# Ledger of designs, part 25: VHH binders against Esterase OVCA2 (ovca2)

Target 1, 230 residues: Esterase OVCA2 (ovca2), of Xenopus tropicalis (Western clawed frog) (Silurana tropicalis) (a4ii73)
Amino acid sequence: MAATETPGAAQKRVLRVLALHGYRQNERSFWERTGALRKRLRGRADLITFSAPLLVPDPDAEPGAGDPDSLQDESRGWWFSNPEQNSFDAMEESKTCSGLEAPLDTVAKAFSELGPFDGILGFSQGAALVAIICALKQQGDPRFHFDFAILVAGFKSLSTDHAKHYQQPITVPSLHVIGETDRVISAAMSQELVSHFENPVILMHSGGHYVPACAPQKKVYWEFLDKFLT
Short names: E, the ipSAE of ESMFold2; O, the ipSAE of OpenDDE; V2, 0.75 times the mean of E and O plus 0.25 times the DockQ between their complexes.

## First folded at step 17 (VHH; framework vhh_7nfr_2)

Design t1 (from q4 with T109E; at its last look DockQ between E and O 0.45; V2 from the best seeds 0.52)
Fold by OpenDDE, look of step 17:
Structure t1 (fold): chain B 230 residues (1-230), chain A 123 residues (1-123)
Amino acid sequence: as target 1 above (230 residues)
Amino acid sequence: QVQLQESGGGLVQPGGSLRLSCAASGFTFSDYYMSWVRQAPGEGREWVSYISSSGSYTYYADSVKGRFTIARDNVKNTLYLLMDSLKSDDTAVYYCAKDRTTIRVYGTEYDYWGQGTQVTVSS
């Protein structure tokens, strides 16, 4: 009697998603901020959070008053809209942006060292960068291999240097998460970005500038991600 | 071959100070975050401190905050841990650990460890 080896429960493939934080965040803070989402995505997708390359100066850091004890979490950013001030504002039209070289190289390293990834997720400034990465990917940039993008509180960069990345429709499968009452990145800004994507899935929530993960949002995340688990 | 070699451990009285060193070789030291991790007898490994690749950023466990200082010399390929106001609870083997990746990632793994150096704080 040949023991019919019960076909081992096909270990449900978990998607790997590289997650890009917002301005003044870091790998840890963004991990924490995505806690609810991570919980909802358990068994379907794992988020990997890493730090942007640029250090953002603390505006409140009095020169010399470095309380050695105030280990302030380092704030990081992907690029500066004002390189002279080492600052970023999504609403700032800048002719001179710190180049995309550093942030793209960092993301490329993440893909190389931590990959492979099935998808990419961005929040706020990270989402704006993800959109650019999507454009680069579809243009044949070999550094970026992924199947889908999730853009939370995304926006179109107002940098003149970035404008070229929005000239062609982006065809990467995408989920756009938009806060209706977001005061940092308005729904209108996010919708503008959406207009540059082909066949985007849009998730609207009533909240502000955060990564939503309530029951209604969960369903949309699952539906979107399940397309890539098959 | 990647090598990490800790030194500077020893016996010290409570309130005393020690300076640990970790000599690194076999990799581009300046590209990686480095950490100190300690293990007390019968206890698990406890993260103590880490420092960014450039040395610009340092972080400490709450248990050592204000007492320990992590530093690095990228020219000498050396990691340091200055330990002040030592307590009996600081008794442990202290390990130098290399981040696996050149980018800072949450939950990063260490791919290389030193052999450790014993620190004993006793009256």
Scores: ipSAE 0.600, ipTM 0.815, lowest interface PAE 0.6, mean pLDDT 92
Fold by ESMFold2, look of step 17:
Structure t1 (fold): chain B 230 residues (1-230), chain A 123 residues (1-123)
Amino acid sequence: as target 1 above (230 residues)
Amino acid sequence: QVQLQESGGGLVQPGGSLRLSCAASGFTFSDYYMSWVRQAPGEGREWVSYISSSGSYTYYADSVKGRFTIARDNVKNTLYLLMDSLKSDDTAVYYCAKDRTTIRVYGTEYDYWGQGTQVTVSS
């Protein structure tokens, strides 16, 4: 694998968006799972996918989950809701988690080594981390500089350690993408997160737990992103 | 200065085996993913395999999967490629390459390359 710069960009600026994958995914599986979205965003935004720092030690992942992003050859996560078991469940309330130092350091390295970025995108657990990063950026954290966030199947962390990040309205411009039949992150969970953002844009789709990119949805992505093009 | 020095190439019969080594210096070897890339005569470069910074994960091109094994020794700062069941299509100069970044990003760039070592598979 090699990074490349697309010819022809000299006459047209394309937004650079750092993309945070979901639990049990990695940089390659998320690249593959965002293929349809990346096609729809061609000419407007490039996604840069990278791997979360924590290895998920569950070789017993359910076979036939129907989600190729659950492939186990390098399953990664941003944090664990159960640090004794090295596991995560979005609906699990906990007083402790594996901490945010490692995942925040990893995202900060992406900004310093691959930046600058115009925006940030997250899916599922990645979207929950994006929301926390938006709060940190708003509080003046010098590691994170971007103009907008896209949160796909996002949720509010139920860890007591994370509650401080939800105390103030988040003013970062945001697009929230919510699946009406999502069985992993319910629409109600995503709407709870939305309530912490000021002036959010909401894209509802009839599907489940994935990054949607059908033709009707591309107009919402385009209109949102066009606000940030130079 | 970052330096990468490959060795272990040579002539081998079809079906044979070779072990390539790459000695690394001038950077914190254990912080970086490392890759093997090859270039056949008259052709472009082809990615062969990469290994995570700790060595916990390995990945292979379809053309070599099941025949090649990548490994690393973070104490000796050395990258390896164990090649089994070699065939004529494996004839190439083999390079070790260092990722530009300490995190794993899809479509990564390599910022340093070794001199290369020739592998020739011929009767």
Scores: ipSAE 0.481, ipTM 0.747, lowest interface PAE 1.2, mean pLDDT 86
ESMFold2 (binder alone), look of step 17: mean pLDDT 81; pTM 0.823

Design t2 (from q4 with Y32R; at its last fold request DockQ between E and O 0.53; V2 from the best seeds 0.53)
Fold by OpenDDE, look of step 19:
Structure t2 (fold): chain B 230 residues (1-230), chain A 123 residues (1-123)
Amino acid sequence: as target 1 above (230 residues)
Amino acid sequence: QVQLQESGGGLVQPGGSLRLSCAASGFTFSDRYMSWVRQAPGEGREWVSYISSSGSYTYYADSVKGRFTIARDNVKNTLYLLMDSLKSDDTAVYYCAKDRTTIRVYGTTYDYWGQGTQVTVSS
């Protein structure tokens, strides 16, 4: 009687997702902020968080008082809408922004060094960058390989230099998470971005500017991600 | 091949000072974050200090903050750890650690370690 070796339970593939933080965040702070989501995605998707290339100056930091000892959580940004002030505002129309080269290179390095990734997730400024990356990928940029995008509190960049990335509909499968009471990135801003995507999944929540992961949201995340686990 | 070689360890009295060095080769040193990690007898590895690629940013464990200074010379491909006000609890093997990536990632991202240098703080 040949013991039919029960085919080993196919280790359920866990999706790998590169996660881009918002303005004035970093790899650690965003890891913490996504704790609830990570918990909900356990067994389905793992988030990898990394830091943007630009240091955001602390407005309260006295010039020279860099107490080397102040483990002050470094605030990072992907680009500046005001390069002269090293600052970013999602509502600021800028003719001159710090180039996308640095942030794109950083993300490309993440893909190269930490990949492969199944998806990409962005929050706030990171979500805006994710949208641009989706456009670039669609245009054949070899640096970026992924199957889906999750954009939390996303918005269309108002930089004139970025406008070219929104000229064609983005066909990358996408989930857009929008806070109805978000005061930083309004629902309208996020919806504007959504309009540039083909067949987007939209998740609205009643909250503000954060990554939601309550039971209702969990279901939508699961439904979206399960499409890529098969 | 990536090589990290620590030196400068030794026996020192409490309150004394040591300077550790780590000579790096086999990779572009200037594009990597570097760390010092230590392991005391019977204990796990403990992160001590972290320095950015340019050297502009430094981070310290609370246990060594104010006493240790991490530095680097990218021309010499050398990482340093200045240890002042040494305590018995600082007794450990100190390792130079190379960050796996050129970017800052959450989690342990070290791909190479040196052989370590012994630091013993004893009266």
Scores: ipSAE 0.586, ipTM 0.842, lowest interface PAE 0.5, mean pLDDT 91
Fold by ESMFold2, look of step 17:
Structure t2 (fold): chain B 230 residues (1-230), chain A 123 residues (1-123)
Amino acid sequence: as target 1 above (230 residues)
Amino acid sequence: QVQLQESGGGLVQPGGSLRLSCAASGFTFSDRYMSWVRQAPGEGREWVSYISSSGSYTYYADSVKGRFTIARDNVKNTLYLLMDSLKSDDTAVYYCAKDRTTIRVYGTTYDYWGQGTQVTVSS
């Protein structure tokens, strides 16, 4: 039997976007939570989700209360604002944090082993790390090669160790997605991060702390991504 | 050259146990996620289990959860599958598979396979 498809047709190009999850998420939960966005981007961009390197302790665990045979959902984070307690709070001003060596190495491995990537996307703590990666790329870090960033519920890290990354305007093309009722990362926190980017595209939505993908929002994502399909 | 050599298969009675081994060479075994995949006659390949590079994280298909245990020995470069409470439906060729990546990524990232070892569960 002969195939009916056109022989030798040029492959349609689809952007590859590396996706960094939020605090206490992992590669599987972020894949699930981006389901609506991935559907809206079908044919334009594919998201690749992976896990952050730090295991986040469950503060509600009782000594001896857990079932050792129970499958548990892993909670992961990119860094801790309080390394003594292995915890993170976006509003915590800290002089120290867990270092960025492990999370940056993990992202670099994703680029080297799964790349090339056209863009990078982050949600919440992942978006804060994306902003730092954009600054590093701009200053010549050879590990990170991409053309654009999408920052969902992003914020500026308040760790003193990270302050140097915000000293110059970030020129990486960027889309910032901000929830008007976000109670975890306020719109004001996200707009502070936006102020460090040149020519940002801003998508405001009426919702809270999640990755939005309703029909009105998909046009903004499409217009932004289409700039890079050429 | 990457080599994956499975062993430990055989004929067992329902309710029996087997331990499969996969000897790995030609790559840094301790850096890679590893998986077991099986294929029954006339069927496609079915993912069974995977294990993180350190062995700290394991995941199982629902069909084998609670009965199979994946493990690794990074000193001997060997992957294991301990199969308990075997059923006729577990009859298949079992393959070990190497992941491309050193990090945890959602989805299939295999780049090399072994030749497989036959497991047959029959009364």
Scores: ipSAE 0.503, ipTM 0.795, lowest interface PAE 1.0, mean pLDDT 85
ESMFold2 (binder alone), look of step 17: mean pLDDT 80; pTM 0.811
OpenDDE, look of step 17: ipSAE 0.581; ipTM 0.835
ESMFold2, look of step 19: ipSAE 0.445; ipTM 0.783
ESMFold2 (binder alone), look of step 19: mean pLDDT 80; pTM 0.807
ESMFold2, fold request of step 21: ipSAE 0.473, 0.417, 0.438; ipTM 0.785, 0.763, 0.782
ESMFold2 (binder alone), fold request of step 21: mean pLDDT 80, 80, 80; pTM 0.805, 0.809, 0.807
OpenDDE, fold request of step 21: ipSAE 0.580, 0.570, 0.573; ipTM 0.851, 0.843, 0.847

Design t3 (from q4 with T108V; at its last look DockQ between E and O 0.58; V2 from the best seeds 0.00; counts 0 for: grease 24.5 > 24.2)
Fold by ESMFold2, look of step 17:
Structure t3 (fold): chain B 230 residues (1-230), chain A 123 residues (1-123)
Amino acid sequence: as target 1 above (230 residues)
Amino acid sequence: QVQLQESGGGLVQPGGSLRLSCAASGFTFSDYYMSWVRQAPGEGREWVSYISSSGSYTYYADSVKGRFTIARDNVKNTLYLLMDSLKSDDTAVYYCAKDRTTIRVYGVTYDYWGQGTQVTVSS
């Protein structure tokens, strides 16, 4: 009788994933909001969160007890759909928006100063930018080097200036995470973005607008990420 | 050669005030976020505050909010920490720290630290 010896398990290396936050978030708040996901990905991937370049005014800011020059908590965005009002609405169809020069430069700095990265992840507005970055990478943009994308509550930008990025199917391996009750980015909006990707992996969850990390979802994340380990 | 040099520490009574300074050289100071970090005796380093490259945004640890004020002078390449209403819990060596990158990244991102300045608040 023939017996095959199983090789001993090798310790998996940990993937490095650059993480782009949503509108009105920043590097600290996104790190906090991804805590459950980061725990579930321990041993498989590390998320690196960083801040978008555009400051978003907080109309409800209250002065503190200290120095009157104290500034509000930092809220950031990747672009504005209404550049005259420095505001963003994912449902706003716009002929103009703030350009992508600043957000793309900021992401490029992350790659050059902190890279290499194995993958890129985005949430909400950040996911919309990730999709554009995938298209740019596929077209040969040398600033962006990664093997996969994770798009949480992603959507297709309604800016005319961004339409060119959706003209060819995006072949970057992708995981799309969609909330069935998301009232900020509807499932239909996310599924429209999915239609521009070839061979997407889709994770549906019953929740709303957040980054899910409950036990059923971790298997989908793990299976997707494991494809990029050796 | 990057240099960060803190000054302004000392011994104060509870309720007192101190102003810390950090002279920076060897890099383009105005491109980087800067932080104050402190280390109490026998403990690890604790983040205190940071300030954006232009000075437009500040953020504070909960333990110091409303009592400490971070500021910078990009002409003099100097970082400041104004400390009011000092408590014994504020006793620590205070370090000036430079972010590794020109963008703000969460986590351990500092590449240079000063020598530190001792702040002692007697009980």
Scores: ipSAE 0.449, ipTM 0.764, lowest interface PAE 1.2, mean pLDDT 86
Fold by OpenDDE, look of step 17:
Structure t3 (fold): chain B 230 residues (1-230), chain A 123 residues (1-123)
Amino acid sequence: as target 1 above (230 residues)
Amino acid sequence: QVQLQESGGGLVQPGGSLRLSCAASGFTFSDYYMSWVRQAPGEGREWVSYISSSGSYTYYADSVKGRFTIARDNVKNTLYLLMDSLKSDDTAVYYCAKDRTTIRVYGVTYDYWGQGTQVTVSS
């Protein structure tokens, strides 16, 4: 009597998602901020958080008062809209931004060293970068391989240097998460970005500038991600 | 082959100071974050400090903050830990650890460790 080895429950594939933080965040702070989402995505998707390449100066850091003890968490950014001030404002129209080379190289390294990834997630400035990465991917950039994008509080970069990335519709499957009362990245800004994507899924929530992960949002995340688990 | 070799440990009285060194080879030292991790007898490994690839950023566990200083010399491929105001609770084997990636990633730990150096703080 040949013991019919019960086909081992096909370990449900967990999606791997590279997650890009917002301005003045880092790998740790963004990990914490995505705690609720990570919990909701457990068993379906794992988020990998990493730090942007640019250090953002603390505006409150008195020159020289480096209390060696005040190891403030490093604030990081993907690019500066004002390179002279080492600052970023999503509303700032800048002719001269720090190049995309550093942030793209960092993301490329993440793909290379930590990949493969099934998807990419961005928050705020990270979401804006994700949109650009999507455009690059569809243009055949070999550095970026993924199947979907999640853009939380996304916006179109106002940098003139970035404008070229929005000339063609972005065809990467995308989920856009938009806060109705977001005061940092307005719903209108996010909607503008959405308009550059083909067949986007849109998740609206009543909240502000954060990564939502309540029960209603969970459903939308699951529905979106399940398309790629198959 | 990646090699990390710690040195500088020893016996010291409470309130004393030690300087640990870690000689690194077999990889581009300047591309990686480096950390010190310690393990006391019967205890798990405890993170002590880490330093960015350039050395511009340093972080410390609360237990050693204000007393320890992490530094690096990328020309010499050497990581340092200056330990001041040592306490009995600092008694442990101290390990040099290499980050797995050239980018800072949450949850990605170390791919290489040294053999460790013993630090004993006793009256």
Scores: ipSAE 0.535, ipTM 0.789, lowest interface PAE 0.6, mean pLDDT 91
ESMFold2 (binder alone), look of step 17: mean pLDDT 81; pTM 0.821

Design t4 (from q4 with D99H; at its last look DockQ between E and O 0.42; V2 from the best seeds 0.35)
Fold by OpenDDE, look of step 17:
Structure t4 (fold): chain B 230 residues (1-230), chain A 123 residues (1-123)
Amino acid sequence: as target 1 above (230 residues)
Amino acid sequence: QVQLQESGGGLVQPGGSLRLSCAASGFTFSDYYMSWVRQAPGEGREWVSYISSSGSYTYYADSVKGRFTIARDNVKNTLYLLMDSLKSDDTAVYYCAKHRTTIRVYGTTYDYWGQGTQVTVSS
């Protein structure tokens, strides 16, 4: 009597999502900030967080007080809108920004070393970068392979150097998460970005500048992600 | 073959100091982040500290912050952990761990471990 090996429960495919943090965050802080979302996505998607390449100066750091031993979690950024000040403002129109080379190379390295990924997620500045990456992917950039994008508190970069990335509609399947009371990245800013995407899914929440993961949002995340699990 | 060899552990009194070393070989040491991880008896592995590939950035667990210093010598392919003001709760096997990637990532971080060195803090 041949023991019919019960076909092992087809291990439900878990999507892998590369997650890009916001300005003044890092891989750890963003991991923590996405805790609620990660919990909601358990069994469907895993987030992988990594750090942006640029160190953001601590405005409160007393010059010279750098106790090498007290190195607090450093803040990081993807690019600076003001390279002279090593600072970023999503509202700052800049003619000169720190090039996209460093952030794109970092993301590309993440894809290469940590991939493959099914999707990409960005928050705030990270979301703005994700939009650019989507455009590049669409244009045939071989560094970026993924099927979908989630943009939380996204916005269109006001850098003149980035403007070229918004010239064509972005066709990458996308979920845009927008806070109605977001004071950092206004809903209007996020909606402007949305306008550059074809067939975007939009998730509005009543909150501010964070990654929402309440029950209503969970449903939308699941519905969006389930399209890629099949 | 990647090899990590810890040394410098031992018995020390509370308030004492130790210096751990980890000799690395079989990979380009200067390209990777490195961490110290410890495991107390009956406990899970606890992250202690990590250092960037260049040594420019260091991070510490709250439990050791202000007392421990992570350092590296990329010429000698050696990772260090300076432990000051040792406490009984610092008693553990201390492991040197290689980060899997050349970038800062949170999650599945380590691909190689040393054998560990015992640190015992006791009066």
Scores: ipSAE 0.173, ipTM 0.558, lowest interface PAE 1.2, mean pLDDT 90
Fold by ESMFold2, look of step 17:
Structure t4 (fold): chain B 230 residues (1-230), chain A 123 residues (1-123)
Amino acid sequence: as target 1 above (230 residues)
Amino acid sequence: QVQLQESGGGLVQPGGSLRLSCAASGFTFSDYYMSWVRQAPGEGREWVSYISSSGSYTYYADSVKGRFTIARDNVKNTLYLLMDSLKSDDTAVYYCAKHRTTIRVYGTTYDYWGQGTQVTVSS
């Protein structure tokens, strides 16, 4: 087991980034959907994906009908905008929703059991939760320790119970990734979230609702992440 | 600190049944996913089944589906594997394994294993 290191020089390390999936995804499907990004980030950052706590009902499927060895049929979410129907819609204003205690506890467990993490990444509903976590961290929540956030197709939660998290500018270094043709989370919705962050880095792409990783986009990811390697 | 102790193995005829148990201590059992894994002579370890922390989700390898049932008792801190319709190919050492985390993370990782219990199906 003898390893040789160059005397007097630190080896470059790889950033560890906790990754929060979108509504109706899970840890495996998000790992697969981020494959292109993970390849572009090889040597700079590793993504760690995990599942949200809430099962999302599929009214058109019989329980247990999926392949018993496949985990891709299990849909998960972070919270419901309509707790009576166990459903979520990003454009739905809600006076009452399921609380954030379960999803925040799940993320806190990821930090405690799998950490430390250098950064946090979210997609869609996961990005909306990341923004709330950034606000909580900034307010001194001891569960969340990280240096940066990446928010892909992010939006501001329209639940009145969540409004308190947007009262102060968020100063966590952030990269916001916005699809110009996103039909699920419009660019306007993502730009509204951006307005709550100080000094955001913005990556616009011509695509829709996904995590982009084409060659023109990799430079923005690399430059952002490289700020945190040293 | 963490201890996992399997029991219930033995010699059984083809078509017979066994119930394996795994007594767990040194951690909050009800918070963790648990798995059964087996190793036949001269083979690598083969995943058999896992169960969620509450017991609400169970998953099985194709080779055992419909014949084996995983269960847990979170009051007694015990994991079970009910094995029915046993075949000679089920002959192996059976291990219980603790998942590292209380949450579901891509790429199942175990941090503790039991000593194993031998199951032999003679024809």
Scores: ipSAE 0.482, ipTM 0.775, lowest interface PAE 1.3, mean pLDDT 86
ESMFold2 (binder alone), look of step 17: mean pLDDT 85; pTM 0.855

Design t5 (from q4 with Y32R T109E; at its last look DockQ between E and O 0.57; V2 from the best seeds 0.57)
Fold by OpenDDE, look of step 17:
Structure t5 (fold): chain B 230 residues (1-230), chain A 123 residues (1-123)
Amino acid sequence: as target 1 above (230 residues)
Amino acid sequence: QVQLQESGGGLVQPGGSLRLSCAASGFTFSDRYMSWVRQAPGEGREWVSYISSSGSYTYYADSVKGRFTIARDNVKNTLYLLMDSLKSDDTAVYYCAKDRTTIRVYGTEYDYWGQGTQVTVSS
C-alpha cells in the first residue's frame, strides 16, 4: 500500500516588496509606520524597508547639545530639492536637484543584495522615486526588476531634472494610495502622478499623510496583490 | 577572507571600565554598519550597540545606554566599544558583527562574527 504522500500544501508564495520611505524617515521608522500594513499583508506580501542614502540634518540639533542619550534617529532622504540647504520640499520647484544617481544606486543595490522582489512600494518622497524607477524600468533599465508598484502619497517631482521621466505613460501595474485630507502631499498632487500611469488602481482614503491599512484598504491591497500571486 | 578579531576583554571590578577592539579585514570596512553583540552564559545573544558606516550614528541597547560608547576608525579598520560603569550583568562574551549588506536595511542579518572576547565583571 504505497503511502500516497499528500501533496505538501503548496506553501503559498509570499510576495517580496521593496519599500521606500518618505523624507526624514529611515528603515526603522518606516518599518514602524508600516506596521499596520505589514500585519494586513501577512501571508501575501513582505515589506523590506531600507534607508535612503542622504542624511538629513536635524534643524533642531543645536551643535553640541545633542543629548548623548537621545537615540538620534537618523533622518534620511532620497534627494534634496535644495542642495545648498540639504533640504527637500515636494512643492519646491528646483532647477538644481541633487542627482538621481545616489538614490537610484541605493535602490539598485537593494535589488541586487536583497532581491529578487516582486514589487516596489514608496511613501511620499519614496513614492515619487518609485514612479521614476517605474519609468526607468519601462525604458529598459536593467537594475530594476519587479512586476508592480504601490505608491502611497505619491507626487510628481518638480525637479527639472526629473521631468524627462514623465514624458511617456508608465505602464507598470500600479496601485496609488491617496489621502483625501493629506496636507503634505495633496490629493491633487497624487492625482497628477496617477495621470502618468496606464490603468492605475486608485485607493482613496479619508485620512492624511500616512500608510492606511484599515479593513476597506486591506481589501483593495489584497485584490491588487492577488493578481501577482497567481 | 572576512576576518573579525575582538580583543580587550578581561576581568574587571564592578564600576570599572574596559575598552574592546575589533580588527576587521577582508572587506571594505568603511561601507558597513557594525555591531557589538554579547552572550552571557546560558543566555541568548543580545545586541549591545550599532554604528553607521561613517560613524556618525550610534545606537545602544537600553541596558548599556549611557555607559557604553561604540566608535570606529575606518582608517584602521577597527571597531571599538568603550565600556564604563560595568556591572555584573555585563559579564559575557562580546562579539563584533558585520552587516551583510552595504545598505541599511531593517532586520538585516550579520554575515560574519568574530570569535569574541570574554568580559567578566566580578568583585
Scores: ipSAE 0.597, ipTM 0.835, lowest interface PAE 0.6, mean pLDDT 91
Fold by ESMFold2, look of step 17:
Structure t5 (fold): chain B 230 residues (1-230), chain A 123 residues (1-123)
Amino acid sequence: as target 1 above (230 residues)
Amino acid sequence: QVQLQESGGGLVQPGGSLRLSCAASGFTFSDRYMSWVRQAPGEGREWVSYISSSGSYTYYADSVKGRFTIARDNVKNTLYLLMDSLKSDDTAVYYCAKDRTTIRVYGTEYDYWGQGTQVTVSS
């Protein structure tokens, strides 16, 4: 119920962008990891980060095997490619997976409880889910209302239960951010996802698996976002 | 209507212990993250701890880590703060706070607060 207004941007509204974190992250760690991007977007867009519904266990943890560098943050994921082991691997072709009901319900709650949003952003597993949400929105799903998507290190889910979401071209305006040296989600995996979008904007960067925010990248983000300021 | 009622505060010696309770009603307690927040005289409010809806995840401010334990009983709709090794710096009014949303959001707003319970640590 608190209204917080920042002076100095009276001529522009600020876009609200719902942000979906990657596998093994949460709302707090993703807020921290997007700090540089959020600084570059100040006055143009605010990111709202929230946690995925599934706890990701540490399968190698033993009772009493402490790690002094270990964080207390909950590690979260959107779905598991191997539900028997409660694990996810983007390169795993899955015969079974956890369904999308829980993660889609969580995103729908974000729209209903925190909306409206102008756009949606995802990183890694979060970006894969954003692509599916774009397809659902295009098919008339009333839970999801937004004007654009930003997909950082995105990929096409290899779970057979998700294949139906890639049957038609996705027309939601999109910015795809791809790391040339990304060893978790290869550039080829991201380019495969791009092929499912109409008129995508592509930002290539020389780095790996992260959300880039260096000076040359900010111009691409700004030009993309400025199309949606009204 | 939503109600949050704190109790269990009081005067205690340094090194002592207290158990705060917060009775909750008027909402589905088991689907909400809950927090403790404190305010010392003449100071701003300081977040102390939060607990997940199920109670399986907790997080603490550095100033209380290792000394305080947040807990909940979703059958009794009650939030707890178990305070051990109390210091004079812990003197404050302690508030129970409810997240506005059912999902965990960074920088979320609290939509309801309790009346607070006074904790005083002095010798």
Scores: ipSAE 0.535, ipTM 0.788, lowest interface PAE 0.9, mean pLDDT 86
ESMFold2 (binder alone), look of step 17: mean pLDDT 80; pTM 0.809

